# Ledger of designs, part 304: VH-VL binders against q9nrl2r1430to1533

Target 1, 104 residues: q9nrl2r1430to1533
Amino acid sequence: GGVHELSAFEQLVVELVRHDDSWPFLKLVSKIQVPDYYDIIKKPIALNIIREKVNKCEYKLASEFIDDIELMFSNCFEYNPRNTSEAKAGTRLQAFFHIQAQKL

## First folded at step 17 (VH-VL)

Design kk2 (framework fv_ficlatuzumab)
Fold by OpenDDE, second read of step 18:
Parts: structure tokens; C-alpha cells; sequence
Structure kk2 (fold): chain C 104 residues (1-104), chain A 123 residues (1-123), chain B 107 residues (1-107)
């Protein structure tokens, strides 16, 4: 049910945040630090935003939640070359997410 | 009063392995990346690898082709770098260096360095 | 790998003069560049990060500038204690790489 799904989403977000490779994804990218980020990434998102959406029960389907998580990773890979620390972290975190998402 | 303490020197034969230590103090060990950098005599600096403060993930310079292994002991606030299949070209001062705070990207700079361990590899 | 090339390899300046050290990246590293000072027999010390941010405790006479491929470390008025090797570093992509260093001496 909805309550069960909400709890599952919350728990998964907690696991993602606690992961060693979560640091690129905890908050939105700073426009001051990365001036061109928002010229490239049109749908910015981060774990804190996803957590808020979970708390507000904005996800009616697991697919919607998964879509936002995948968007987060997609943004990372779109902006960051493969050999950047962000991209490497994203690769590992996404793999972790895919394993955990099977439990939803 | 951040300190990274390293042994002064190591002498090894080619083909052997060495494990260098770096004891950290004066800060929360599990909050900062740890890096290893070496400097051959009269040469520039060369980045070897990095390890997360909890030791969960590592990234290496592929030049070392898996010869380098980074680990941490959180209970003693000590970082380790093991280098295997040593060769004469590995002779250098090896530094541990504190990186940025884990959740404070961007800015992978090294704000504190150990005094370095001189590794001499010779037959 | 991204190659960082520093220039000059060495220079000797008089006390109080303006010193300019250059660092060129083989490809764009945006602003992910740090500068380090290494005095004889010592470990490196962080001076600049993010191309232009002065590290804590670094004197005002040190400044960094540049973006993409061309970076500069400037000492507005060189002092005797500034005798050292200076290293630039990129941390845009793996592996993080350093320049070959510039040796600064006082005449």
C-alpha cells in the first residue's frame, strides 16, 4: 500500500544518503561554484529534494520515484566526464541503487 | 593542530612489497578523504590514489596497475598504502595528504600533508 | 592524462618584486586547479584552491587566477620566506596530476 511504499522510499533515500558515494548528490549543484551547470542541466534534482518529495507523498508510483533517482544520475553523467570523481561516485551509487530498488 | 605522521624511511628490494602508514590526529578522521602522493628525487608530485574516510571506496591512478592498495583503520585513525612488485622507479618520498571534507565537494585539494616516507628500492 | 606544464622551470627575483608563475593544462580543467608551496626539505603546503581561492593562513600577497587551460599564481611582493618550489595541480579528472614545478629563488 501507499504507507508501505512511502516507508520503502524513505528507507532507500536514507541508504543512498549514507552511502560513501552520495556526496555529489546530497544537494543541488551550486551555481556559484559551477556557473554553467544550469545551462546544461535543465531538470536539476538531488537527494534532499527527492527526500522532501517522499515526505510530502508526491510519489504515487514506485516508477515516479525511480524516475527521479535515475534523473539525478543522468544529470551527473550528462555534465561530468566519465573520469571525474562525480561520475565515478555516480556509477557506484547507481549500481547500489539498482540493487536496492529491486526490493521496492 | 591537524597532524599526519609518517615513518621516516623504508628500504626494500625490487619485487617485494611495502606498506606505509599515516597516522592522523587533530581532526575527525572519518570526515575527510585521504590521499597518497609521491615525489621522486628532483621530480614533481604524482598522485597515487584516494580513499573515503570510512574506507568504503577507493580511486587509483591507473599507472600503478593495481600495485597500490589503500586502506584505513578507523580505530587508530591510520591510513595505509601498500605498494607491491616494487621497482627502482618507485624510489620516492611518499606523502599522505588530507583531502576535502567528505560532503564538501567541489574542491579536491590537499590542505594537510604528512612529512613523507622516503622509500628506497634497490638491489 | 591531463598534463600540467609550469613555466618557467626556475626564476630568481629580487625582494619586493612581483612574481608570476604559469601553469598550462593540456585540456580544460575548468577552475579545478590548486597551487602548492614546497620549501626545501618540507612537504607541500596548500596556497590556492579552485584556481583563485586563497587557503586559510596564506598571506594576501599570494593570488591565483585563470580558467580552462591557463592559470597563474602571483606573488605581489616576493619575500625571502617565499623561496620554494611551487606546484600546480588539476583535480578535474582522474588521475589528478601536478605540474613539474617552478623553483623560485631570491637574488
Amino acid sequence: as target 1 above (104 residues)
Amino acid sequence: QVQLVQPGAEVKKPGTSVKLSCKASGYTFTSYWMHWVRQAPGQGLEWIGEITPRGGTTNYNQKFQGRATLTVDKSTSTAYMELSSLRSEDTAVYYCARGTEWFSKPGLYFDYWGQGTLLTVSS
Amino acid sequence: DIVMTQSPDSLAMSLGERVTLNCKASQSVKSYVSWYQQKPGQSPKLLIYGASNRATGVPDRFSGSGSATDFTLTISSVQAEDVADYHCQQYYSYPYTFGQGTKLEIK
Scores: ipSAE 0.561, ipTM 0.875, lowest interface PAE 1.1, mean pLDDT 94
Fold by ESMFold2-Fast, scan of step 17:
Structure kk2 (fold): chain C 104 residues (1-104), chain A 123 residues (1-123), chain B 107 residues (1-107)
Amino acid sequence: as target 1 above (104 residues)
Amino acid sequence: QVQLVQPGAEVKKPGTSVKLSCKASGYTFTSYWMHWVRQAPGQGLEWIGEITPRGGTTNYNQKFQGRATLTVDKSTSTAYMELSSLRSEDTAVYYCARGTEWFSKPGLYFDYWGQGTLLTVSS
Amino acid sequence: DIVMTQSPDSLAMSLGERVTLNCKASQSVKSYVSWYQQKPGQSPKLLIYGASNRATGVPDRFSGSGSATDFTLTISSVQAEDVADYHCQQYYSYPYTFGQGTKLEIK
């Protein structure tokens, strides 16, 4: 194995994806499984989309990257009541993100 | 063949603690959530908590929070549930059950169950 | 906590009859309901998840339906091997909760 170079954004996305609480955020919510999701959430986003934007160098500022991650969490809390497994995972993952984002 | 093996029975005195085991085989242990559910004699099922063996993340039924502790030993593919401050009301069959893959909603289904350990708490 | 209430508590059916078991949630759980079969002296076995999806290996005579607060498990033609307690469970919110169970017997 060679050394792999990762950007700060790529490194953070990889850490989020590997976190146990990433499961609600790995890919877009299925409209078949959750039919009313897209009636409520107007700007859907997920870690796979954010990661692709990082790989294509579409984030010019750290604030743009942070805004997309925060949108992902905001969507979660908008749709899911506090006692759902989605909301609890989102709360923990967002706290983890805030600690890691201090490095940006 | 997926299998979850639990001891048949445990007898404990009130005020003590117990650590029940659940040995998994036939699948990748770290890829699935593990759940613990109990059933008092003649009663319904009661969910205790869940753990992902991958990273050790746990979620508990608040009724058991502070008394129940879920852990795993990845080297032996074994899940554990420790229950402290035992009362006679804790007498029940305790099941471990395999949940979904770690990347899916954890409570979606419990597809394989252990045979259960009968815990009797009496003086 | 969300309370799951099953009805009837018990019933006895003749072989080949259609059986309908009901489960009511105290508040909306969307479609996040599973059904389990527990035969005497055995562990529970998954029958249905997500209100209507049959688990692998479960005979097609078992079907689930419902959403929000009202859910039904149907056995289209009861067999002797179906004698068991049937439990519904919601996994919409923590803690996951089960109904009290419905006992199915054959006459």
Scores: ipSAE 0.769, ipTM 0.906, lowest interface PAE 0.9, mean pLDDT 92

Design kk20 (framework fv_ficlatuzumab)
Fold by ESMFold2-Fast, scan of step 17:
Structure kk20 (fold): chain C 104 residues (1-104), chain A 123 residues (1-123), chain B 107 residues (1-107)
Amino acid sequence: as target 1 above (104 residues)
Amino acid sequence: QVQLVQPGAEVKKPGTSVKLSCKASGYTFTDYWMHWVRQAPGQGLEWIGEINPRGGTTNYNQKFQGRATLTVDKSTSTAYMELSSLRSEDTAVYYCARGTEWFSKPGLYFDYWGQGTLLTVSS
Amino acid sequence: DIVMTQSPDSLAMSLGERVTLNCKASQSVKSYVSWYQQKPGQSPKLLIYGASNRATGVPDRFSGSGSATDFTLTISSVQAEDVADYHCQQYYSYPYTFGQGTKLEIK
């Protein structure tokens, strides 16, 4: 037989998705709801896209995975002023990610 | 069907603390943010803070940071707000209100409100 | 903090008249504004969220509009049951702030 294990990347993405502060990052920002987002953010990304890349084995190195997660946070802080609920969620989720990423 | 039940009135002396309750029913308690808002007699509404019952994450109005503490008891679907170092200016009706689902922007709407608890701070 | 200012403080209208209530933010809040109705002795009730979306069960005579700093709640044909205080609120940034309220009375 064999044992099917979630990859370290998949496990970490699942932990991020389950976190209270994941809501700004679950899927791409809506252009209808936020019309100027794509005028400011040129490399949009979200947890659903990152999870698909993990499932397709597109990350060969931990650094590639970390870079995509960090891009997601960078986009959040670039678009959202620091006192917004998005920026506060991003700050806490990024700190959580940095702790979890030590396992990689 | 959705109900947020708050007890009647509380009378407290200055310098003491109070813990107000809000019992939720008719929905999945952990799926929605819970907010606390107060209203002094004849005045407007003032947002105190929010809690996500799902993971316990809180965000506070800095005016209340360190004085207000928001907690939940998932087993009883009850939210609590404790306010310390009470002064006469804290006399108000205190409301709990259900916010958005956890996967949406937290302050987008408060769709159901409790009846409010009248807190009177006097000696 | 973002200050929300409502105008007028109070008004008295005749049944069937169009009512316009204003709300101004001290800085841009995009479209992140909600409106609440509070009848005497009752808790607030959600009317409008996201500046222009009517909440479930709210009569179509209520509508919201505006963006950035200037927002409006309109009641196309005021009814006796609309006697209440109306509150606007921004949820763009912390802390969420409410206007002082507008009291609507029927003459």
Scores: ipSAE 0.717, ipTM 0.896, lowest interface PAE 1.1, mean pLDDT 92

Design kk21 (framework fv_ficlatuzumab)
Fold by ESMFold2-Fast, scan of step 17:
Structure kk21 (fold): chain C 104 residues (1-104), chain A 123 residues (1-123), chain B 107 residues (1-107)
Amino acid sequence: as target 1 above (104 residues)
Amino acid sequence: QVQLVQPGAEVKKPGTSVKLSCKASGYTFSSYWMHWVRQAPGQGLEWIGEINPRGGTTNYNQKFQGRATLTVDKSTSTAYMELSSLRSEDTAVYYCARGTEWFSKPGLYFDYWGQGTLLTVSS
Amino acid sequence: DIVMTQSPDSLAMSLGERVTLNCKASQSVKSYVSWYQQKPGQSPKLLIYGASNRATGVPDRFSGSGSATDFTLTISSVQAEDVADYHCQQYYSYPYTFGQGTKLEIK
């Protein structure tokens, strides 16, 4: 992929980070604060990791970028019951992402 | 110093609406969640809802969904809770309370509380 | 909704005694429990968050412990100024819920 495609990925990540509902996704989950997280979630990911991958040009296709974002949401819904603040934030942020991703 | 200033009292008739204010000072208003909690006379605390002044995101206790509306005016650093279709059971002290910073789990703590507004609903 | 049940409803202690207040959740809330002190005629004040973290300015005699469904607030040496209602709260899931409160009095 090209420079223009990479700038589109970065713009979208920046919009996700600025969203009110980004707080569960900004950084990897702390094992000290949430000890069982890594027993349940086998492919952890967060917006800071995705942004770093964008900056290092590690996404060759838009589908690879979308897959990493979807993995992040999938992990959220696998770990957090639907009525938690994490799950509600994830639901709203995922809907926002789906609207923005149509432009990729 | 962080302050949350609320009016002392309001008296309303059943079936009316009330809009309670909470004026914040001493911190960056849009950086922290704001919560609303009530306490009926001699009873425990009951969470009504939360608002993120940053983007306007709200979450409500389902018991108050449709009756309570949380808003903010960032230009005056003021949070509001409007409660409609008032009943005598809504008689309570209503508190605003500052929550966590926007990048942390909401509800983790309520570190500063207003002094509360006593709402009396009677005919 | 998650129901938080506190026990006892009220207790009277002698100055200097160790007191424990209990809070039970109807389902696991992990460590997502806070404790608040409410003195007569005043608004609540944060004592403990995340089950065991003491809030800034809270005296060392206050401590919290517990996880999952069973939580305790301990006052190692009760003082006259500790006369208050104590409330536990879960913030694991919506709606956030409080216990009914425990009233602490001095004999």
Scores: ipSAE 0.740, ipTM 0.906, lowest interface PAE 1.0, mean pLDDT 93
Fold by OpenDDE, second read of step 18:
Structure kk21 (fold): chain C 104 residues (1-104), chain A 123 residues (1-123), chain B 107 residues (1-107)
Amino acid sequence: as target 1 above (104 residues)
Amino acid sequence: QVQLVQPGAEVKKPGTSVKLSCKASGYTFSSYWMHWVRQAPGQGLEWIGEINPRGGTTNYNQKFQGRATLTVDKSTSTAYMELSSLRSEDTAVYYCARGTEWFSKPGLYFDYWGQGTLLTVSS
Amino acid sequence: DIVMTQSPDSLAMSLGERVTLNCKASQSVKSYVSWYQQKPGQSPKLLIYGASNRATGVPDRFSGSGSATDFTLTISSVQAEDVADYHCQQYYSYPYTFGQGTKLEIK
């Protein structure tokens, strides 16, 4: 049900945020620090945004929630070369997410 | 009053292993990345790896081909670097250095350094 | 690996002169560069991060600039206590790499 799914989404976001590799994803990338980021990434998203959407019950399906999380990782890999700390963190966090998402 | 305390020196033979320690104090140990950097005599600095004491996540310089292992003991606020299959080229001063907070990009800066441990590898 | 090349290898300056240290990256590292000061027999000390941000407690005479491949550390008026080796570092990609260092002496 909706309440159960909401709780599951909330818990998963909490787990993602607490993960060692969450630092690239906690908030939106700063345009000041990365001036060209938004020229490349057209659908920016971060865990704080996803958390807000969960709190507002904007996700009606688990697939919608998963899509946003995957978008977050996709953005990271699109902008960051594979040997950057962001990409490495993203790789590990995404793997963690895929394991946790099986519980949804 | 952040401090990183390292032993002064270690002497090892080629082919052996060494485990260097770095005791941290004056800050929340688990909240900051810990880095290891070495400096051969008369040479520049070389980054070895980093560890997030919070959860134990590590990243290594591939040059060491798995010879380096970073660990932490949160109960004693001590970071460790073990280097195996030692060779003469490993002779250097090995520094531990505090990095950024765990929720920040690692490598951004190393704001506190230990005094370094001189490792001498010779037959 | 990204190679950081510093220039000059060494220089001797008179007190009060403007000092310019250069660091070139083998490929773009955007602005992910830090500078360190290492006095004889001491550990390195952070001076600049993010190419142009001065670390806490660092004198105003130190400044950093540059982007992509060319970076500069400037001492507007060199002092006796500035005698040291200076290292640049990139943290754009693994492994983090340092320059070979520049030795600054006073005439």
Scores: ipSAE 0.713, ipTM 0.909, lowest interface PAE 0.8, mean pLDDT 95

Design kk22 (framework fv_ficlatuzumab)
Fold by ESMFold2-Fast, scan of step 17:
Structure kk22 (fold): chain C 104 residues (1-104), chain A 123 residues (1-123), chain B 107 residues (1-107)
Amino acid sequence: as target 1 above (104 residues)
Amino acid sequence: QVQLVQPGAEVKKPGTSVKLSCKASGYTFTYYWMHWVRQAPGQGLEWIGEINPRGGTTNYNQKFQGRATLTVDKSTSTAYMELSSLRSEDTAVYYCARGTEWFSKPGLYFDYWGQGTLLTVSS
Amino acid sequence: DIVMTQSPDSLAMSLGERVTLNCKASQSVKSYVSWYQQKPGQSPKLLIYGASNRATGVPDRFSGSGSATDFTLTISSVQAEDVADYHCQQYYSYPYTFGQGTKLEIK
């Protein structure tokens, strides 16, 4: 809940954004470009939204932050078949996240 | 303005390796993916792989996994494709092509292409 | 791997005619198809991406349509400079795959 926790969340989000595999997760999926996305995914989320929540101090526990990141990956794997570039990026970025999240 | 410059031709013997270059200019090299595509005489285009010069992430066509290696030199804005254990079937024109911006879906388009290097593999 | 099949293999048209080139994917690729023009002795050039978006600098006589498995490239009024091989490509899943190409000639 404190300043130190928020600094740690911000640093982790920055590391995710800088990763090559962040591109599917930077912003919400466009309904214009992917019309069926919101028929399948009921709790959409992206790194820009998570970062805004961090900056507004909306995460009170590390578990809440981790849950939102995991939801983002879960949505990716639910929508995208395993051999898509989205799924492959998600797999690598999630592994990177799990390593970095050990610091939380 | 945007240019991808490749050598015109290379001749190699079977069993050797080759490292083809692609010198980029006219844009921020690390901002876009780089792709490698080949075309055998009289055949269609075949995607080899992609590299993000920003972080070095690569994705390969499984057909070339273990034989092809994609690298970049950011200081010279040059992309490289090394292909090992060459066979006569590797005779083709090899293109580098600029992909999408790093924040976009890779493969969405290849907007600028090098002129291609004709690799001939013969004994 | 997703197989992209183009038809016809080749065709010859008269100047000013409407040309339709087809591309079929062996499984759904959503709208993730691009079209490239390759003139004799030259590198491919991007025409269409995302099935229907025209690339910068491409004349409006070129248009793309389709989704899922069936895609079409249309040239509304063919010109002499359009003599080329045309390639479709899917980028929905790895590996990205191209069709075999359609050769367009002028009679």
Scores: ipSAE 0.739, ipTM 0.904, lowest interface PAE 0.9, mean pLDDT 93
Fold by OpenDDE, second read of step 18:
Structure kk22 (fold): chain C 104 residues (1-104), chain A 123 residues (1-123), chain B 107 residues (1-107)
Amino acid sequence: as target 1 above (104 residues)
Amino acid sequence: QVQLVQPGAEVKKPGTSVKLSCKASGYTFTYYWMHWVRQAPGQGLEWIGEINPRGGTTNYNQKFQGRATLTVDKSTSTAYMELSSLRSEDTAVYYCARGTEWFSKPGLYFDYWGQGTLLTVSS
Amino acid sequence: DIVMTQSPDSLAMSLGERVTLNCKASQSVKSYVSWYQQKPGQSPKLLIYGASNRATGVPDRFSGSGSATDFTLTISSVQAEDVADYHCQQYYSYPYTFGQGTKLEIK
């Protein structure tokens, strides 16, 4: 049910945050540090935002939760070239996510 | 009082392997990325790879891919770099260097360095 | 790989003079550049990160500037203890790469 789903989302977010490759995704990108980021990325999102949405029970379907996570990775790959540390971290974290998401 | 302690020197024959150590102290070992950088005599610095001691995630310079292996022993706060199929061109001082916190971009800076290990590869 | 080219290869300056060291990237590395000081027989020491941020404990006379492909390390008034090799480094993409270094001496 909904309670079980919520717990699963919470646990998955915790695991994502604890992952070695979570560092590009923990918080929104700083406009000060990356001035052109928001000129390119129009739907910014991060794990802390997703965690808040989970806590507020904003996800009614697993697909909605997955969509936000995939958006987070999509943003990373859109902005960062393949050989950047962000992209490499994103690649590994996304793979981890896909494995964990199968358990939802 | 952050310290990275490395052995002074290693001498190896071509074709053999070496495993260099870097013992960290004065900070939480698993909290920071660890990098390896070498410097051939009279040359610039060359980045070899990085490891997150927290979970063991690594990134390598493709030049060393398959030949360099980074590992850590969390119980002793020691980082290791193993380099196989040694050749004369591998003669250099090898540094371990502490990077950024695990939640930061790993390559941002290397703020503490070991004294380096001189590796000599010769017949 | 991104090539970092430093200039000059070496220079000798008088005490108190302004020193300018240059680093050019083969392609844009945005502001992802760090500078290191390496004194004879010692390990490198971090000076600047993010192109213009001075590391903790670094004297005010050191400053970094630049973006994209052209970067500069400036010593406003060079001191005797500044004799060293200086290395620039990019961390925009793998592999992280360093310049060949600039040797600074005092006349």
Scores: ipSAE 0.851, ipTM 0.938, lowest interface PAE 0.6, mean pLDDT 96

Design kk23 (framework fv_ficlatuzumab)
Fold by ESMFold2-Fast, scan of step 17:
Structure kk23 (fold): chain C 104 residues (1-104), chain A 123 residues (1-123), chain B 107 residues (1-107)
Amino acid sequence: as target 1 above (104 residues)
Amino acid sequence: QVQLVQPGAEVKKPGTSVKLSCKASGYTFTSYWMHWVRQAPGQGLEWIGEINPRGSTTNYNQKFQGRATLTVDKSTSTAYMELSSLRSEDTAVYYCARGTEWFSKPGLYFDYWGQGTLLTVSS
Amino acid sequence: DIVMTQSPDSLAMSLGERVTLNCKASQSVKSYVSWYQQKPGQSPKLLIYGASNRATGVPDRFSGSGSATDFTLTISSVQAEDVADYHCQQYYSYPYTFGQGTKLEIK
């Protein structure tokens, strides 16, 4: 049940956080540093928020967890042009996520 | 306390390879990106690439892709840049420079620089 | 590649004068610009990052401003020790690129 699934989600989030390419995703984008971000991105999310949702048992299905992770990557690619360090990090971390998510 | 120590000079023949070292001390080596930048005599700075010593993730200037290889040895806190198929145009001072902490945007700043290695490529 | 163009190529100032150095990006780089000082025979030294943040240990007389394509480094009261080449750099997109440099001399 739920306990087993939460352990799997927690393990995956920890692996994402430990990855070299996690830096754009660790916390919400700063409005002070990136003033136009929230004009473009309507559903902001980050790994610290996803991890908190896992810890509070807010994901009832693996698909809900996967949707939040995919939203995080979607936001990255919507805001950041292809040649930015954010987009490059997002591309590699998303590929890593897809491999790890096969275990869910 | 923070130091990046590089050899003073290297002389190589065209067509050969060189492996330049950068020995770091005074900080946690795996916590910061490492960058390589060159400067030809009388010219501006040119970014070669970056490596995260934490997981060995690299990003390269496409001009050097396939010729430059960045590596690290965590046990000795040493970063390396290997440059192959050397040409006379590769004659320059090569700097290593400490970048941002691993959780920050790479390239945001290069706060400590090595003294540079003068690479001379001549017959 | 994003081209960074600095102006002027060189200038000579009197001690105590206000110095303004310009850097123009060929396309928007947001605020992802840093400035480096390189004294003769030395490695570059970080002055400013994120267009306007002064690096630790850098004197208050140095300030940075600008966004998008137009950036400025200002020295409010130039000192003899400020003789150097000044380089701007963008780190918005790969590859990171530097301007050609501005040489500052004291007359």
Scores: ipSAE 0.722, ipTM 0.897, lowest interface PAE 1.0, mean pLDDT 92

Design kk24 (framework fv_ficlatuzumab)
Fold by OpenDDE, second read of step 18:
Structure kk24 (fold): chain C 104 residues (1-104), chain A 123 residues (1-123), chain B 107 residues (1-107)
Amino acid sequence: as target 1 above (104 residues)
Amino acid sequence: QVQLVQPGAEVKKPGTSVKLSCKASGYTFTSYWMHWVRQAPGQGLEWIGEINPRGDTTNYNQKFQGRATLTVDKSTSTAYMELSSLRSEDTAVYYCARGTEWFSKPGLYFDYWGQGTLLTVSS
Amino acid sequence: DIVMTQSPDSLAMSLGERVTLNCKASQSVKSYVSWYQQKPGQSPKLLIYGASNRATGVPDRFSGSGSATDFTLTISSVQAEDVADYHCQQYYSYPYTFGQGTKLEIK
């Protein structure tokens, strides 16, 4: 991706991290706290990982960046029932993301 | 040295309201969820609700929805639970309990508890 | 609501014996289970979280196991100070629910 896209990705990640509902997604789920998480979720990802990929210019297309963000949410909804704090936070954050992603 | 300090006891009449306090110390108050759990005499524990560190998000056990109100005073590091329309069945020890840290994936267990407030509701 | 059922309701054990407490969920709660110890006249104390992780300061003789619906708290060698009620809890979904508790006494 170009410099403009990289900057846009960086800014979006910053906005996501700063969002009040980002707490489930800031870093990978602890295997210690949730022993069976990685038995269920095969492609774990978090905002800190996505930020690193952005910093390393690993995203060549906006779709690749969006796919990782959507994967992050998908993982959350796959593991967590709808009536959990994580799922509720994820729902709100995803809605925010979809609005911001339109600017990419 | 995390501490959650609660008043010892409250006595109320049916139909009235009570507001229980939980003063926190020994940690950053605004970094952890706060939960409320009660225990009727000789019974198990019952989760009432939770409030986020900032005090702007709450989740309630539907059993208490509309009757329990959780709030926080960040300036005094105090959490509150107000319970209205009290009935005899509300007689129980009410605990505040610290939940997980705000800025991490939570395991929503309770690592520190107040000593509990005994609420007696009787005519 | 998810119902957590503990068994037995109570038990009396001799010092040094192995103690096994069970908790069954009405539906899968994955590994979102915690155990608490509540001594007479005291508030609950966290023992286990995530089904099998020992909380800080908890003696090695306490261990947790299980997944989905069946969970176990084990005391490898029960001590006098272990006299208490033990509660299991699920935090898989709202509302978070507890078992009815198991009372452990020493003979």
Scores: ipSAE 0.016, ipTM 0.721, lowest interface PAE 6.6, mean pLDDT 92
Fold by ESMFold2-Fast, scan of step 17:
Structure kk24 (fold): chain C 104 residues (1-104), chain A 123 residues (1-123), chain B 107 residues (1-107)
Amino acid sequence: as target 1 above (104 residues)
Amino acid sequence: QVQLVQPGAEVKKPGTSVKLSCKASGYTFTSYWMHWVRQAPGQGLEWIGEINPRGDTTNYNQKFQGRATLTVDKSTSTAYMELSSLRSEDTAVYYCARGTEWFSKPGLYFDYWGQGTLLTVSS
Amino acid sequence: DIVMTQSPDSLAMSLGERVTLNCKASQSVKSYVSWYQQKPGQSPKLLIYGASNRATGVPDRFSGSGSATDFTLTISSVQAEDVADYHCQQYYSYPYTFGQGTKLEIK
């Protein structure tokens, strides 16, 4: 799997970061700005953390990479009501991810 | 030095469409959301929708869904709002306003506003 | 839709007085409220965002407070140039909604 798999994960993360709807997912939610976030979300994650894990070769299986991306979306929908800009962005970015992930 | 320039006025007949422009200058056009807000004479502000010029993503107030269309021309740094099936209650000043940078929550603030276009819909 | 209700509809103040403008949301909007000043014949101008953050160039006499459903804009010492309509807005959920406005006049 090696170099070619890491290149595929890196390309997908880059595509997600470039998407308009990446803004809720670029970095971990600030505890100062959103004090109750970490009381509700017990496994926080963001694209910058996933990118770092890819770079450190921490994903041994494609399923592990996909699970972390899905956790990111699951956290978004758990915390944010349907009508928020965060939930709307998450819905569109998740759909985009599912299309791109078919190439993995 | 940030400027959003809009035409002063438009007069349209009921049942027609209008396409209002908002020419931006003094900043990187694709780095900020653009919002459209209207104000009927003597009344409050009403949000129409938002567009991200970076990837053309739009979100609309459902009251205008299907009638309002937001677009941008990146080459001219111009945002457009087209409103169809015009009726007398669409008579209002229409503002464009710059939102947050693309990596921030889009509605957090509208920091610069155009001077507004007065749309009059009458027979 | 979230309804934003401002009070009072209008008020007249003497120069130097402390003025308090209220804004109530029909449901919790956390801290996602902004305040705008609109002078006659002019476009709105951002004063406060995130309930309490003053925008660049806005004088210290303007301050915002509140959370959940109850929000306040305070002008500690009103000046002649403060004559305007003041609008609150929530951006917690779509569609973003504004209050009806409060008109501030000087006696």
Scores: ipSAE 0.740, ipTM 0.905, lowest interface PAE 1.0, mean pLDDT 93

